# VHH binders against o26223: the designs that were tried, part 157

Target 1, 191 residues: o26223
Amino acid sequence: MKLLWTSQHIKVTVHIDGKVSKMDVLEAIKTRRSIRKYQDREVPEELIDKILDAAMCGPSAVDERPWHFIVVRNREMLEKIPEVHPYGAMVKDAPVAIIVCCDSSLEKIPGFWVQDCSIASQNILLAAHSLGLGAVWTGVYPLEDRVEGIRRLFSIPEHVIPFSVIPLGYPAENPGTRDLFDPDRIHLEKW
Key: E = the ipSAE of ESMFold2; O = the ipSAE of OpenDDE; V2 = 0.75 times the mean of E and O plus 0.25 times the DockQ between their complexes.

## First folded at step 9 (VHH)

Design u57 (framework vhh_lunsekimig_d3)
Fold by ESMFold2-Fast, scan of step 9:
Structure u57 (fold): chain B 191 residues (1-191), chain A 119 residues (1-119)
Amino acid sequence: as target 1 above (191 residues)
Amino acid sequence: EVQLVESGGGVVQPGGSLRLSCAASGFTFSRYTLYWYRQAAGIERELIASISSGGSTNYVDSVKGRFTISRDNSENTMYLQMNSLRAEDTGLYYCATHYWSGFPTYDYWGQGTLVTVSS
């Protein structure tokens, strides 16, 4: 996908000016929870497209953008994921899952594809949450058995590495909010 | 207001040299990774070089050994020294930075500066 950019300056609004940028992003980050129970409802393709657009907007080391995505709606395929992923039992009950992959032929800097695919995975979770959906990141890389299991199940070529499996759907659970701020983990100027 | 302003582009003969500058304002320059991108006719915009806040550099293979990226935090300026220029180096050169420090994530781009390598 090609980028279309304008040469306009970007303005950041500061509180002293009495203006604020309206961004729901912080609330989305703070209220997103892992969702493992889904309603028996299909997720419209339009919402999947919006989620994948958001996934591809993440920063990427040296702008390599090595990510590819597999969208899985087939019930038989979803039901086979727990056979190769022990903590993926909830995937069989989801209406759809997204498999985040790295195409190693697109890698420009060794090893940074892990960060790139992590950012893409988190953007999927946040975008899903912002659209009223629930999702959970189930880990694939760097666990060799899971990587090879998922590769075989979805006919993923050798130069492509499956990174995460993210089931999503309309949530059938509502876990409470989390208070995770820990000031002891913040060091000013030095350790 | 965040601004990135490129300069130093021009017409140069093959084998010649140019130094591009990117003057930055409106953000804490020293804490950001900075990037040079190239947009050639008929080719997708590509990242050619980067320099981290700590000074680590990366280059696309086609410019390694010919181009040098550097930064001057006291002047809020990033440079691209281009040596042994080739016809394929012709294009619009953009400086950019991507603000990954917490939220929000912002992408800042300059207006571009044109480099033409004429035979």
Scores: ipSAE 0.000, ipTM 0.084, lowest interface PAE 20.1, mean pLDDT 82

Design u58 (framework vhh_7nfr_2)
Fold by ESMFold2-Fast, scan of step 9:
Structure u58 (fold): chain B 191 residues (1-191), chain A 120 residues (1-120)
Amino acid sequence: as target 1 above (191 residues)
Amino acid sequence: QVQLQESGGGLVQPGGSLRLSCAASGFTFSRYGMSWVRQAPGEGREWVSSISYSGGSTYYADSVKGRFTIARDNVKNTLYLLMDSLKSDDTAVYYCATHWYSGLPYFDYWGQGTQVTVSS
């Protein structure tokens, strides 16, 4: 049915846009900034694949790798996220968001899934930045109201915990650089 | 342009078998998960089965578990649904759909459908 083809309001056109300059690891880490304003452009699935591949390459406690990801492109669903996440207003304006989740059935060491999902979330931000995209980490866990709101909205099973919501897109803002190095936080040989 | 073309439907007796195919073009088939969805007359859409982009993971609705098998051929860009022990309640138009990653409730591309009728 032609109607079934258009039911999700998905654009069929994929733009090959953006000359992504090569960026080394230190440059990517130092220049990544939270981006909350996005161009009205679709992000190609191939870039999302690269980002998620990078997310899964993080170190994980006893190699438990408890992360799962939900990729959200549906406009109606993106527009509902701010209703259950008060600091997620920018998500409704993003072309896509990734929800990082923990499958608790995969957890081998209690509590380390938080570190595992934090690593995955940061890798998403760094990979997006290296590919010319902007993203921001919006926190879900450990705020119970946000966890349950996101769970209900995306039909997430009880044994799976939504950890973060990361909207991403081509940036429509360019935050200035920050110098965050503080030598007073470095102690030699002892405190 | 993305195109999905289903085939293999038809009239079959209860307990019979059919093999549905979905020929995909206009996108990198091997990078996307694929699903079969059906719609019986006067009813809503019902998800039937899904397969991961690599073919390493398969999922089935409770109504078809043990009777249907989903498979894919990434070289031929073709999705399959092997249907055994067909029942009258399997009568529906079967649609091929591509979706983003596992767990999403939305399907991005739908085919034109192929009619399966199970009756004497």
Scores: ipSAE 0.000, ipTM 0.121, lowest interface PAE 17.3, mean pLDDT 81

Design u59 (framework vhh_7aqx_2)
Fold by ESMFold2-Fast, scan of step 9:
Structure u59 (fold): chain B 191 residues (1-191), chain A 121 residues (1-121)
Amino acid sequence: as target 1 above (191 residues)
Amino acid sequence: QVQLQESGGGLVQAGGSLRLSCTTSGRTFSNYAFSWFRQAPGEEREFVGAISSSGGSTDYADSVKGRFTISRDNAKNTFYLQMNSLKTEDTAVYYCAAHYPWTGLSQYDYWGQGTQVTVSS
């Protein structure tokens, strides 16, 4: 008899009749990759709604939930993002992008909106991946030129801070999986 | 580093039962998925059963399904293989293994030394 099982078959997945039925949370986290090449396919509004619902489910400091989102589908506007965001060249080729923003008037504790919006951004990436889409996080805050460029491009008011731009679409690339576990970064009991 | 130690092997008559235990060292027991494998003389090592890191799913080889049960006790850093209705063909060295499910790479698989199970007629 030949060895019929490997560690890959003992993953964080639900097995039905010995078959993998669905990607669980840990598998989604481990297999999500930055996707910068997209198919020429429209992303349905229903999927964007699910992604934004997931974004708003993140924890926030003192439950301040300061996030606002701009959904950009207009090709002309997507093509202008690289002009104000040097690492956003791929955005012009995406069918849609989400801009994560902080409404500073909703902030209850100074500075924690950055963590709040980071959490929302990661939920967008994971939700997109779980729905068969690809996405990439691109940073806006705290780079002043990018913040002001995005603000002007999308008519964002002074009390709102653009945090990240996340283009997304059906993936046209598969970069493969990464092994990022590094036991040297884990300290038991003390540093 | 993870070390695995099997116990509970031995001689048993056909139709009898044995429970194998595998104790682990270290603080990350709850992070691992666990499995049992066996190797009979002259045969390749074969899968027997597995339990996920959450304990929410189990899987078994067809040859043992309905007779063997895998379980885990996170408080004791131990997992088990309950073997019922043993057959002479279940005679093998049984190995416990720990798999870090997030890596998916065999380089993070850890193996015990093995424990002999002999089923007499």
Scores: ipSAE 0.000, ipTM 0.098, lowest interface PAE 18.3, mean pLDDT 83

Design u6 (framework vhh_7nfr_2)
Fold by ESMFold2-Fast, scan of step 9:
Structure u6 (fold): chain B 191 residues (1-191), chain A 121 residues (1-121)
Amino acid sequence: as target 1 above (191 residues)
Amino acid sequence: QVQLQESGGGLVQPGGSLRLSCAASGFTFSNYWMSWVRQAPGEGREWVSSINSGGSSTYYADSVKGRFTIARDNVKNTLYLLMDSLKSDDTAVYYCARAPFLDYVSAFDIWGQGTQVTVSS
């Protein structure tokens, strides 16, 4: 057995030609869509664990990895999110949501935590899609009312900033794929 | 040929000082963030310090903050790590590394061969 690609949390063993296919990742990126309607079906803990492992594998400024995650499965708590988040109506219908947070005590380079948490959020969306789940990114930071509402609802300390709420579940809608390639946004050598 | 080559390691007593250098070649050094990473025997890699392309911003691991200083000379294409008040826990192989941007340690694309620092009496 040969271990060809590994991170601290994930390892991949390849027995064929010793390489990992890039096409599977490109397909996932191109076919991922925001999903706001979910089946009345539980998401296994093992899948959430895989998604969070992928989230923590994202790059971060100076390897600060400032992210923390709250996993919410309690129906009553999920039903309260729309009260503090205007676009959170779909969250109450999801079997689970992940709240991506920044622990400011882990920040080493000022301001990059936003980019770090954005990367972690995107990894959650891609990992969920790769596992047959649907998810949608809903913004919290930098909207002060949403930040304070989510902090209060989930007893988040003052030094921790809620960044996004990502409901997920088995999809109950199937939007088509989008062709977003725009060559006018690509400049060779100079602007 | 893109290369990073460290020097300046050695044996030093606790409380002593060392200056590490890293000579860069084969790329436009002044366009890249540079970092120092260390690895103690039997341990994983630990990020130590980073400096932006122009040298105006520096960042340090909590374990070395106040004791180490990272610097660069873009005319000489050289990265430095000035290490003061050395402790036994600083014993490690020290690597310089290049990143196109501030990425996590495992994503750095060019590494030097390392220089050994041993802090012992």
Scores: ipSAE 0.000, ipTM 0.124, lowest interface PAE 17.3, mean pLDDT 82

Design u60 (framework vhh_gefurulimab)
Fold by ESMFold2-Fast, scan of step 9:
Structure u60 (fold): chain B 191 residues (1-191), chain A 120 residues (1-120)
Amino acid sequence: as target 1 above (191 residues)
Amino acid sequence: EVQLVESGGGLVKPGGSLRLSCAASGFTLSSYAAAWFRQAPGKEREFVSAINSGGSTTYADSVKGRFTISRDNAKNSLYLQMNSLRAEDTAVYYCAAHFWGYTPSAYDYWGQGTLVTVSS
């Protein structure tokens, strides 16, 4: 394997035949795991910027792109999230969390914003994994108590809907990968 | 069961008009998003127009100013008024609707489609 400097001065491992190799998309999808334990290490702002750039590259219904993101690094604010999100206990131990929101004023086709925000959330998880970070999706919408709790904590206006809270950091656990392929769930031509 | 049935397709001359209807059954259309899509032979399915429960509409640039989407809540129906039709509008037209359950996933419902042919 040789190392090459690419555009942006990024080191890349190259195969003997001259092809550049990175974790391919299928490998990233198959090896991503929910990570709930994080190292006591700061995540550089540059990595958060890359993750958010990737999040905004998702497809959206009629190109409405209704997503907004809140980046939370403040320890006191992170510690308050479990008070309004029962399954968000790990968030207080993360160095940073991203709250994915829908700005309903940007919605062009009704109801598709949930798919749009789900796609953005998954892109955050995959981008984090590709950059050596771990993350987990904690659900907010459609549970009204969680939606209102997060809204209150982060002063989110009524026309904006908090969708998910995604803590992330350098992983302090390494769960094994899963093989979930089930051919019985695949139907050819008809049910 | 949720069902959408399109009607009103047919052969029409360039510059003509056609009105498509979509009858919904098994759910209350006024509570859900509704849209028209079309698919021409050998092409991907294309968004045409959408309407929300409040009557707010959106249109693809290719049909804006020529097509009008509307709903009649009393008849549980969706309509597409197509004016100034062009050969490029030839396609199978589908109505679609979705609603949300307790999970964050949407349920997509599609009609069987109605063929619109714009030709002399």
Scores: ipSAE 0.000, ipTM 0.090, lowest interface PAE 20.0, mean pLDDT 80

Design u7 (framework vhh_7nfr_2)
Fold by ESMFold2-Fast, scan of step 9:
Structure u7 (fold): chain B 191 residues (1-191), chain A 121 residues (1-121)
Amino acid sequence: as target 1 above (191 residues)
Amino acid sequence: QVQLQESGGGLVQPGGSLRLSCAASGFTFSYYWMSWVRQAPGEGREWVSSINSGGSSTYYADSVKGRFTIARDNVKNTLYLLMDSLKSDDTAVYYCARAPFVDIVSAFDIWGQGTQVTVSS
């Protein structure tokens, strides 16, 4: 396939013979970065479906799988998210966002839904990265004003808790990687 | 300080071969996709080849398939382009580039100074 991309000083023409490159798991974990700038490009529904499939594959406490997802592509709705989420300004520029929610009626063990939805959110970030997309986790829970703002904006029922808003798209920035290994946080046999 | 330094270019006759190298420093080379991009006189930049961080997947522009091979040495932090059966239209300055965290059509964020390849009689 011929793909053409241009900037002020760069024109890139790419011919791909159908071969798909995959990151290994450790590479994906170590190279994933929060991406807050996106190209004006549509993300295919097939990729969103793959990301959500990965999100639902996470472990959950007593297999409660309390997560629900809202996929937001409507530009007007995306533009309203920053009004109820101050650190979500980048969402208005994203082609799509996923809202990760917890259905409290599915919770089998009190409090573990937070870990469950954290795992689902991380899987979304890793899956997006592995598919050539950028994403960022913007926190909703446990900030009451954000929880209620997002609930009202998307007509989320009272028994459902919006946990995170994850805008995603083809990246328009590349922040590089970090070396975060800290041996002082590793204790052998005892603290 | 992040740096990319290309070498190995030169004058070669049509049908000849060259091996380009790109020495990387100042970042964890093994974490990044790397690419070769070229720019012929009076032309825009043209993508040539890409390799994933581990070296297990490679991609080539149709114009160079079967003639060029991209490779990397993550121990030495070096990217290579092995160029066989060179044609006059391969004449260009060749740059190595660190690819972003996206597919091959995305912006490249680090560029070397380039190495000139001239294919002529």
Scores: ipSAE 0.000, ipTM 0.128, lowest interface PAE 16.8, mean pLDDT 81

Design u8 (framework vhh_7nfr_2)
Fold by ESMFold2-Fast, scan of step 9:
Structure u8 (fold): chain B 191 residues (1-191), chain A 121 residues (1-121)
Amino acid sequence: as target 1 above (191 residues)
Amino acid sequence: QVQLQESGGGLVQPGGSLRLSCAASGFTFSNYWMSWVRQAPGEGREWVSSINSGGSSTYYADSVKGRFTIARDNVKNTLYLLMDSLKSDDTAVYYCARAPFRDTVSAFDIWGQGTQVTVSS
């Protein structure tokens, strides 16, 4: 840092050298993209554990925390997902997928489990991105055929609702980021 | 207009009691879960208590269980927080909110202006 002073104005010039490029929270949120192409490389269990820890840190209505997670690494099982999820074709090419589920027996406020599982799903996406992985949220609930298809494939009990399937892996694509800020959607003090 | 207005705060000694009120207007009060949230100086907002639309179910933060009681009067459109055995740690601005219990402030859709509770010594 070098400070310059003048008789009429104060000039401050700051030199910033050698920045370590690690993502902070805002950078992770702004640069996360849906990743559908993965390297042929296994994801360490340690990273999956970190992602699931982050998923469970989400806020939850009346602290019901209804989420359960299925970690799928079996290639045969991953290859069957597209049969019951038409937009899940990329799942068969992922080294691992996480199925976010709601245990309806833990629900305390009607309907809020959907928000709870949405929060958990987003935390998975952000955590994966922060750890150098890519992921994509593929929707299951509320599409009845997908819910029942996934339930049957993974022996999910009737009181548990599969919410999303999130394949993840080391990215084999690098889509550009976009600035999606839209001030027309922000209203101050009233509509 | 939709409005929540808190009252009943003040200065109280440790071990004392206060009753906070929240007057609701502009919506069908009896259809909504209601909550109390507090904010101590220099801290974020902390959920305190929630009550369901009919008053049959109540929930409390561990820090206030056994000391605070949430109640509602759907005829008068009023929410209450009965605070007993007050501690210095209870010093905060208390807000009435039209929302179920949540871990995040953004889960609440209507907030009041707040009422200051100061527990001295």
Scores: ipSAE 0.000, ipTM 0.099, lowest interface PAE 18.2, mean pLDDT 81

Design u9 (framework vhh_7nfr_2)
Fold by ESMFold2-Fast, scan of step 9:
Structure u9 (fold): chain B 191 residues (1-191), chain A 121 residues (1-121)
Amino acid sequence: as target 1 above (191 residues)
Amino acid sequence: QVQLQESGGGLVQPGGSLRLSCAASGFTFSNYWMSWVRQAPGEGREWVSSINSGGSKTYYADSVKGRFTIARDNVKNTLYLLMDSLKSDDTAVYYCARAPYTDITSAFDIWGQGTQVTVSS
């Protein structure tokens, strides 16, 4: 196998804060970081729509697509999330949050809704990053107190399970990059 | 700051051997993947070999597999490339990079100044 440094990369052109930049898919995946500090700036509805479109494009077990999304922009509601989610303090400072939910009535294969909602959550994070926004996945399921707290706060029906809360906005921090590749976790041909 | 300094290149006849060294400074060498990349006259850059942080896993380009050996000394903060059975096609400037196998093309890679290897009679 030869890896040539001059290999061509597919680049996607994006508009970030009025400026045009290019970011390929691998670059988006590798440079996405959890963002917990946001500018005091509104996120346009069209960007949320693009993010949710991307969220629903994930693979799903037996195409069950059990995900539902709650978009929260109301400041009073955002400020109440930290009361039921101890590690969600940053949500009150975000201009918007997306709650990823599973409608258990749509589940065809037991247990795979967790994978489905994880995929949707990651797609939200990647799509937000590609559009010049920052986001962070705050865990809800399987922590029973958080599940019930979020359900109560947003009047979520008993057959629907809140999975994650993802605040997002224009980033007010830059954590930098990480080198996470670990070859000791890769086994060739056999364990 | 962060620096990589290659040495050990030179003129050698076909079938000969060379040992390249790369002295690293300004970072915790033992925490990083290290790689060798070369650039021949009139050609693009070609990845040659990579070694993980602990030295337990090594990877080689097909063109050098079985002839080159990558090694590291984490106490001395030095990367090595042991080159056997050299061919005229191995003629290139050899660069040391702080880069994992899959990130050889990364713009965040740190490059040394390079060391010239010439294989000719």
Scores: ipSAE 0.000, ipTM 0.099, lowest interface PAE 18.8, mean pLDDT 82

## First folded at step 11 (VHH)

Design A1 (framework vhh_gefurulimab; at its last look DockQ between E and O 0.01; V2 from the best seeds 0.00; counts 0 for: pae O 3.6 > 2, grease 36.3 > 24.2, SAP .804 > .668, placed apart)
Fold by ESMFold2, look of step 11:
Structure A1 (fold): chain B 191 residues (1-191), chain A 120 residues (1-120)
Amino acid sequence: as target 1 above (191 residues)
Amino acid sequence: EVQLVESGGGLVKPGGSLRLSCAASGFTFSNYDAAWFRQAPGKEREFVSRITWGGYTDYADSVKGRFTISRDNAKNSLYLQMNSLRAEDTAVYYCAKAPYESYIDYFDYWGQGTLVTVSS
C-alpha cells in the first residue's frame, strides 16, 4: 500500500537528502553569504528546479505572482552578461545564472512587483544555500541601462522587466559571517 | 576612522618583481574582504585581485599566475606579490575594503594608491 502524498514527499526529500536538507531556516538565513567564486562543476537540473520551486513559494501582492525566470547555462550567453551588466562580472565564471523578471501584464497593483520579485530573489538565495550552492543577487532594476541591456541580450519582451541576475554554483570560497544584530535599529511603539 | 595605506610601489624593469603592502586601521580588518585595483594612465580603474575574510582568492585574467594576493590579519595588512611584471602593469594600485553584504557590487573604502612603473 502506498499513498501518493507519501511517495511524492519521500521522493522530494530523497533528492535533496543530505546536509543541506537538514539546515535550520534561521541558520540558513544567518549563514547565507553572497558567493562570487564557483567550482568548475555543473549544477544538476533538479537543483535548479528545487530553487525555482522555492522562488515561487513567496507571497505576492494580491496573489499576482508576476515572476518569470530565465535559466542561463549557455557559456557564450553567460560571458556576454558583463558587457551590459557590470555588476554581473562574476557571472562569466558561473555554471548557471537565473534572471528574475516581472511580467507586467500580470501586475494587479502598480509597483508592488518590485517587492514580489525581491521575495522570489531572496528565496532563490536561501534555497541555493540550503542545497549546498552559493549564489549572489546582482541588481538590475532600477538601473535603466542595465534593464535595457539585459532585455536586449535575452530577447525579453517590452512588457517584461528584468529585475535581477543571480549566478550560482558550488562555492569555491567560504566567507565568514558576523553578528549584524543592532538593537538601535529597533523602535518600540514609535520612532 | 577607516584608513587603508598602500606602500611598496616603485620603478621596476620588465620581468621583475615587486611586493605591495596595505596597512589597515580603524576597523576589524579580519572581518572583511579586501582587494587590489589598479588604474593605468588614461584608463578606468580595474579589478586586480580579491581575498575574502576566509582567505579565498580571486584574480583578473590578466594577472592570474603572476600575482599573488595574501593577508596577515595579525598585522592588519594586505599584500600583493607581483612577479613577471610587464609594461602594461604600470598603474596606480589601490587597496580596497568591501562591505559585509551588498547586492550592488561595491567597495566602500579605498586607499590613496601606490604607483608601480614597469619600464626598461
Scores: ipSAE 0.345, ipTM 0.665, lowest interface PAE 2.2, mean pLDDT 87
Fold by OpenDDE, look of step 11:
Formats: structure tokens, sequence, C-alpha cells
Structure A1 (fold): chain B 191 residues (1-191), chain A 120 residues (1-120)
């Protein structure tokens, strides 16, 4: 009996009425997609605050919490980001972007900051999605040209490493959902 | 300032019991994972028992069934009930707390230790 996994169209009911429907964490994880098209609509500061709060709630190595966040709303700066980040073209179209950075001086154990900032970045994506926003993780680290480009553009100190650029906005596209489950990636007890 | 102060160590005969205490200040134990470690003379410090913020407990195989870790939130204290003590349990026992939501095994604060001697 082939269990026909009927693609239940999880209707992301974008409640128009500003009431952010409580999205279940599993739903947020499962239905999140990279969004690269945004409405001509401003993102309220309250939502950004919630997203940043979520970004700081993840675990870190030895609780080092090395992350810093640059919130970019300036149109001129948003438009300059693609100049140093060629795969961040959509940033210029976003009403806001968050740049996740690591302050190396906050590291207690060297090297785990990548995981820490990754966790923060993923939480930003999930929180954004749960709040009815679209976002995409545009990788900066470990690409040196992007790291230095973002560093110079935002006058980031040498001890601080830009990690990711995440444009956010109300989504103007619906790429649908995808099933990423792969049983071949699961090994029981041994490889 | 975060402080951990162990007490309750002493001389005990084999088969005897002892209860160690760890008084915390500067933080609340109920919000953190905590553990007991011990270091015998000439040996490395070893894990004895842990209690998570949620109350989950685990033990080293060498002490399982004999030792019990517990926490009193009102007293902000950690305890180690040690029963059926053996000579090999002789060590300085240390209380430790873990950082908040660390995804690696690590303890950031330690007590000064309390000596437990099991000798006939």
Amino acid sequence: as target 1 above (191 residues)
Amino acid sequence: EVQLVESGGGLVKPGGSLRLSCAASGFTFSNYDAAWFRQAPGKEREFVSRITWGGYTDYADSVKGRFTISRDNAKNSLYLQMNSLRAEDTAVYYCAKAPYESYIDYFDYWGQGTLVTVSS
C-alpha cells in the first residue's frame, strides 16, 4: 500500500488583518522558503525587534553569544550591498536587511562562532516566516571578497566578521513548499 | 559574582553514606545544568553526576545506583547523596554549573571542592 503522501497544501493563511497567526514551530520549519521578491511595503520596527529577539535565543558554544546585528533600512546602503555581494541582488529590493556578524572578542572557544551565527541566522529566517515575512540567507562568510566588501561598506571593525546578509520583506512570491526529507541520509547506529 | 561552595565532605567507612552540598550564589541553579565531579589523588578529574535545568539526571557508571544528585530550588543548592561508599570513591568532589544553552559540554564555574575519604 503506497501511502500517497497527499501534498496537503499547508495554506499559509496570511491573515491580512495584521494579526500574526501563531505558527507552530514545525510548521515554520517545514514551510519556510527563501523569498527573493518583496512587496513595496515597510516592515514595522516591532517585527524586526521580534526577529532580533529570536535571533538571540539560540544556543551558542559556552554561551559565548558572539553575534551582532546590523539593521539596514537606508535605501542607498541597501542598493550598494549587491555591488559587493553579487548573489545578493534581491537586497536592493528589500525594505530592510539584517547583517549578522561575529565579534571575535566575544569568543570563548575559537571556531564555534560559525555555528553560533548560523543558528542566529536560521532563527531570523524562521522568525521572519512565522511573522508573515519573506527572507533569504545570502552567504557572506567564508567568501573573502564578500566579507571584505561588507566590512568596508559598513565600516565593520577588523575583529568583527560579517557572516550573513538577510534581506526581509513582505513576500511578493510564493514558491510553494518542498519536501526535503531523505531517508537515505538517515543511518541507524552506524554509517 | 557567581560562587559555588561545597560542603559535607569528611571521613567515612566503607559502606557508609555521606551527603554533599553545594551552595550557589550569583545565579539560580534551576536555570542551569549542574554537575558533580571528583578528582582522586594522582588521577584526572572525572564526571560523577549531572542534573539539567529541567531535572534530568545522569550518572557515571561507577556511581550509578549508589549516588543521587538533587537540587533544592528554595535553597539554591545542589546535593549529592552518596551511599554504599567505597575506597575508590575517595576524592575531592567539585560542584559545577554549565553556561546557559551551550551546545557543547562545558562547565564555566566550579567550587573549591570538598574532600571525601573512604577508609576503613
Scores: ipSAE 0.036, ipTM 0.431, lowest interface PAE 3.6, mean pLDDT 90
ESMFold2 (binder alone), look of step 11: mean pLDDT 87; pTM 0.884

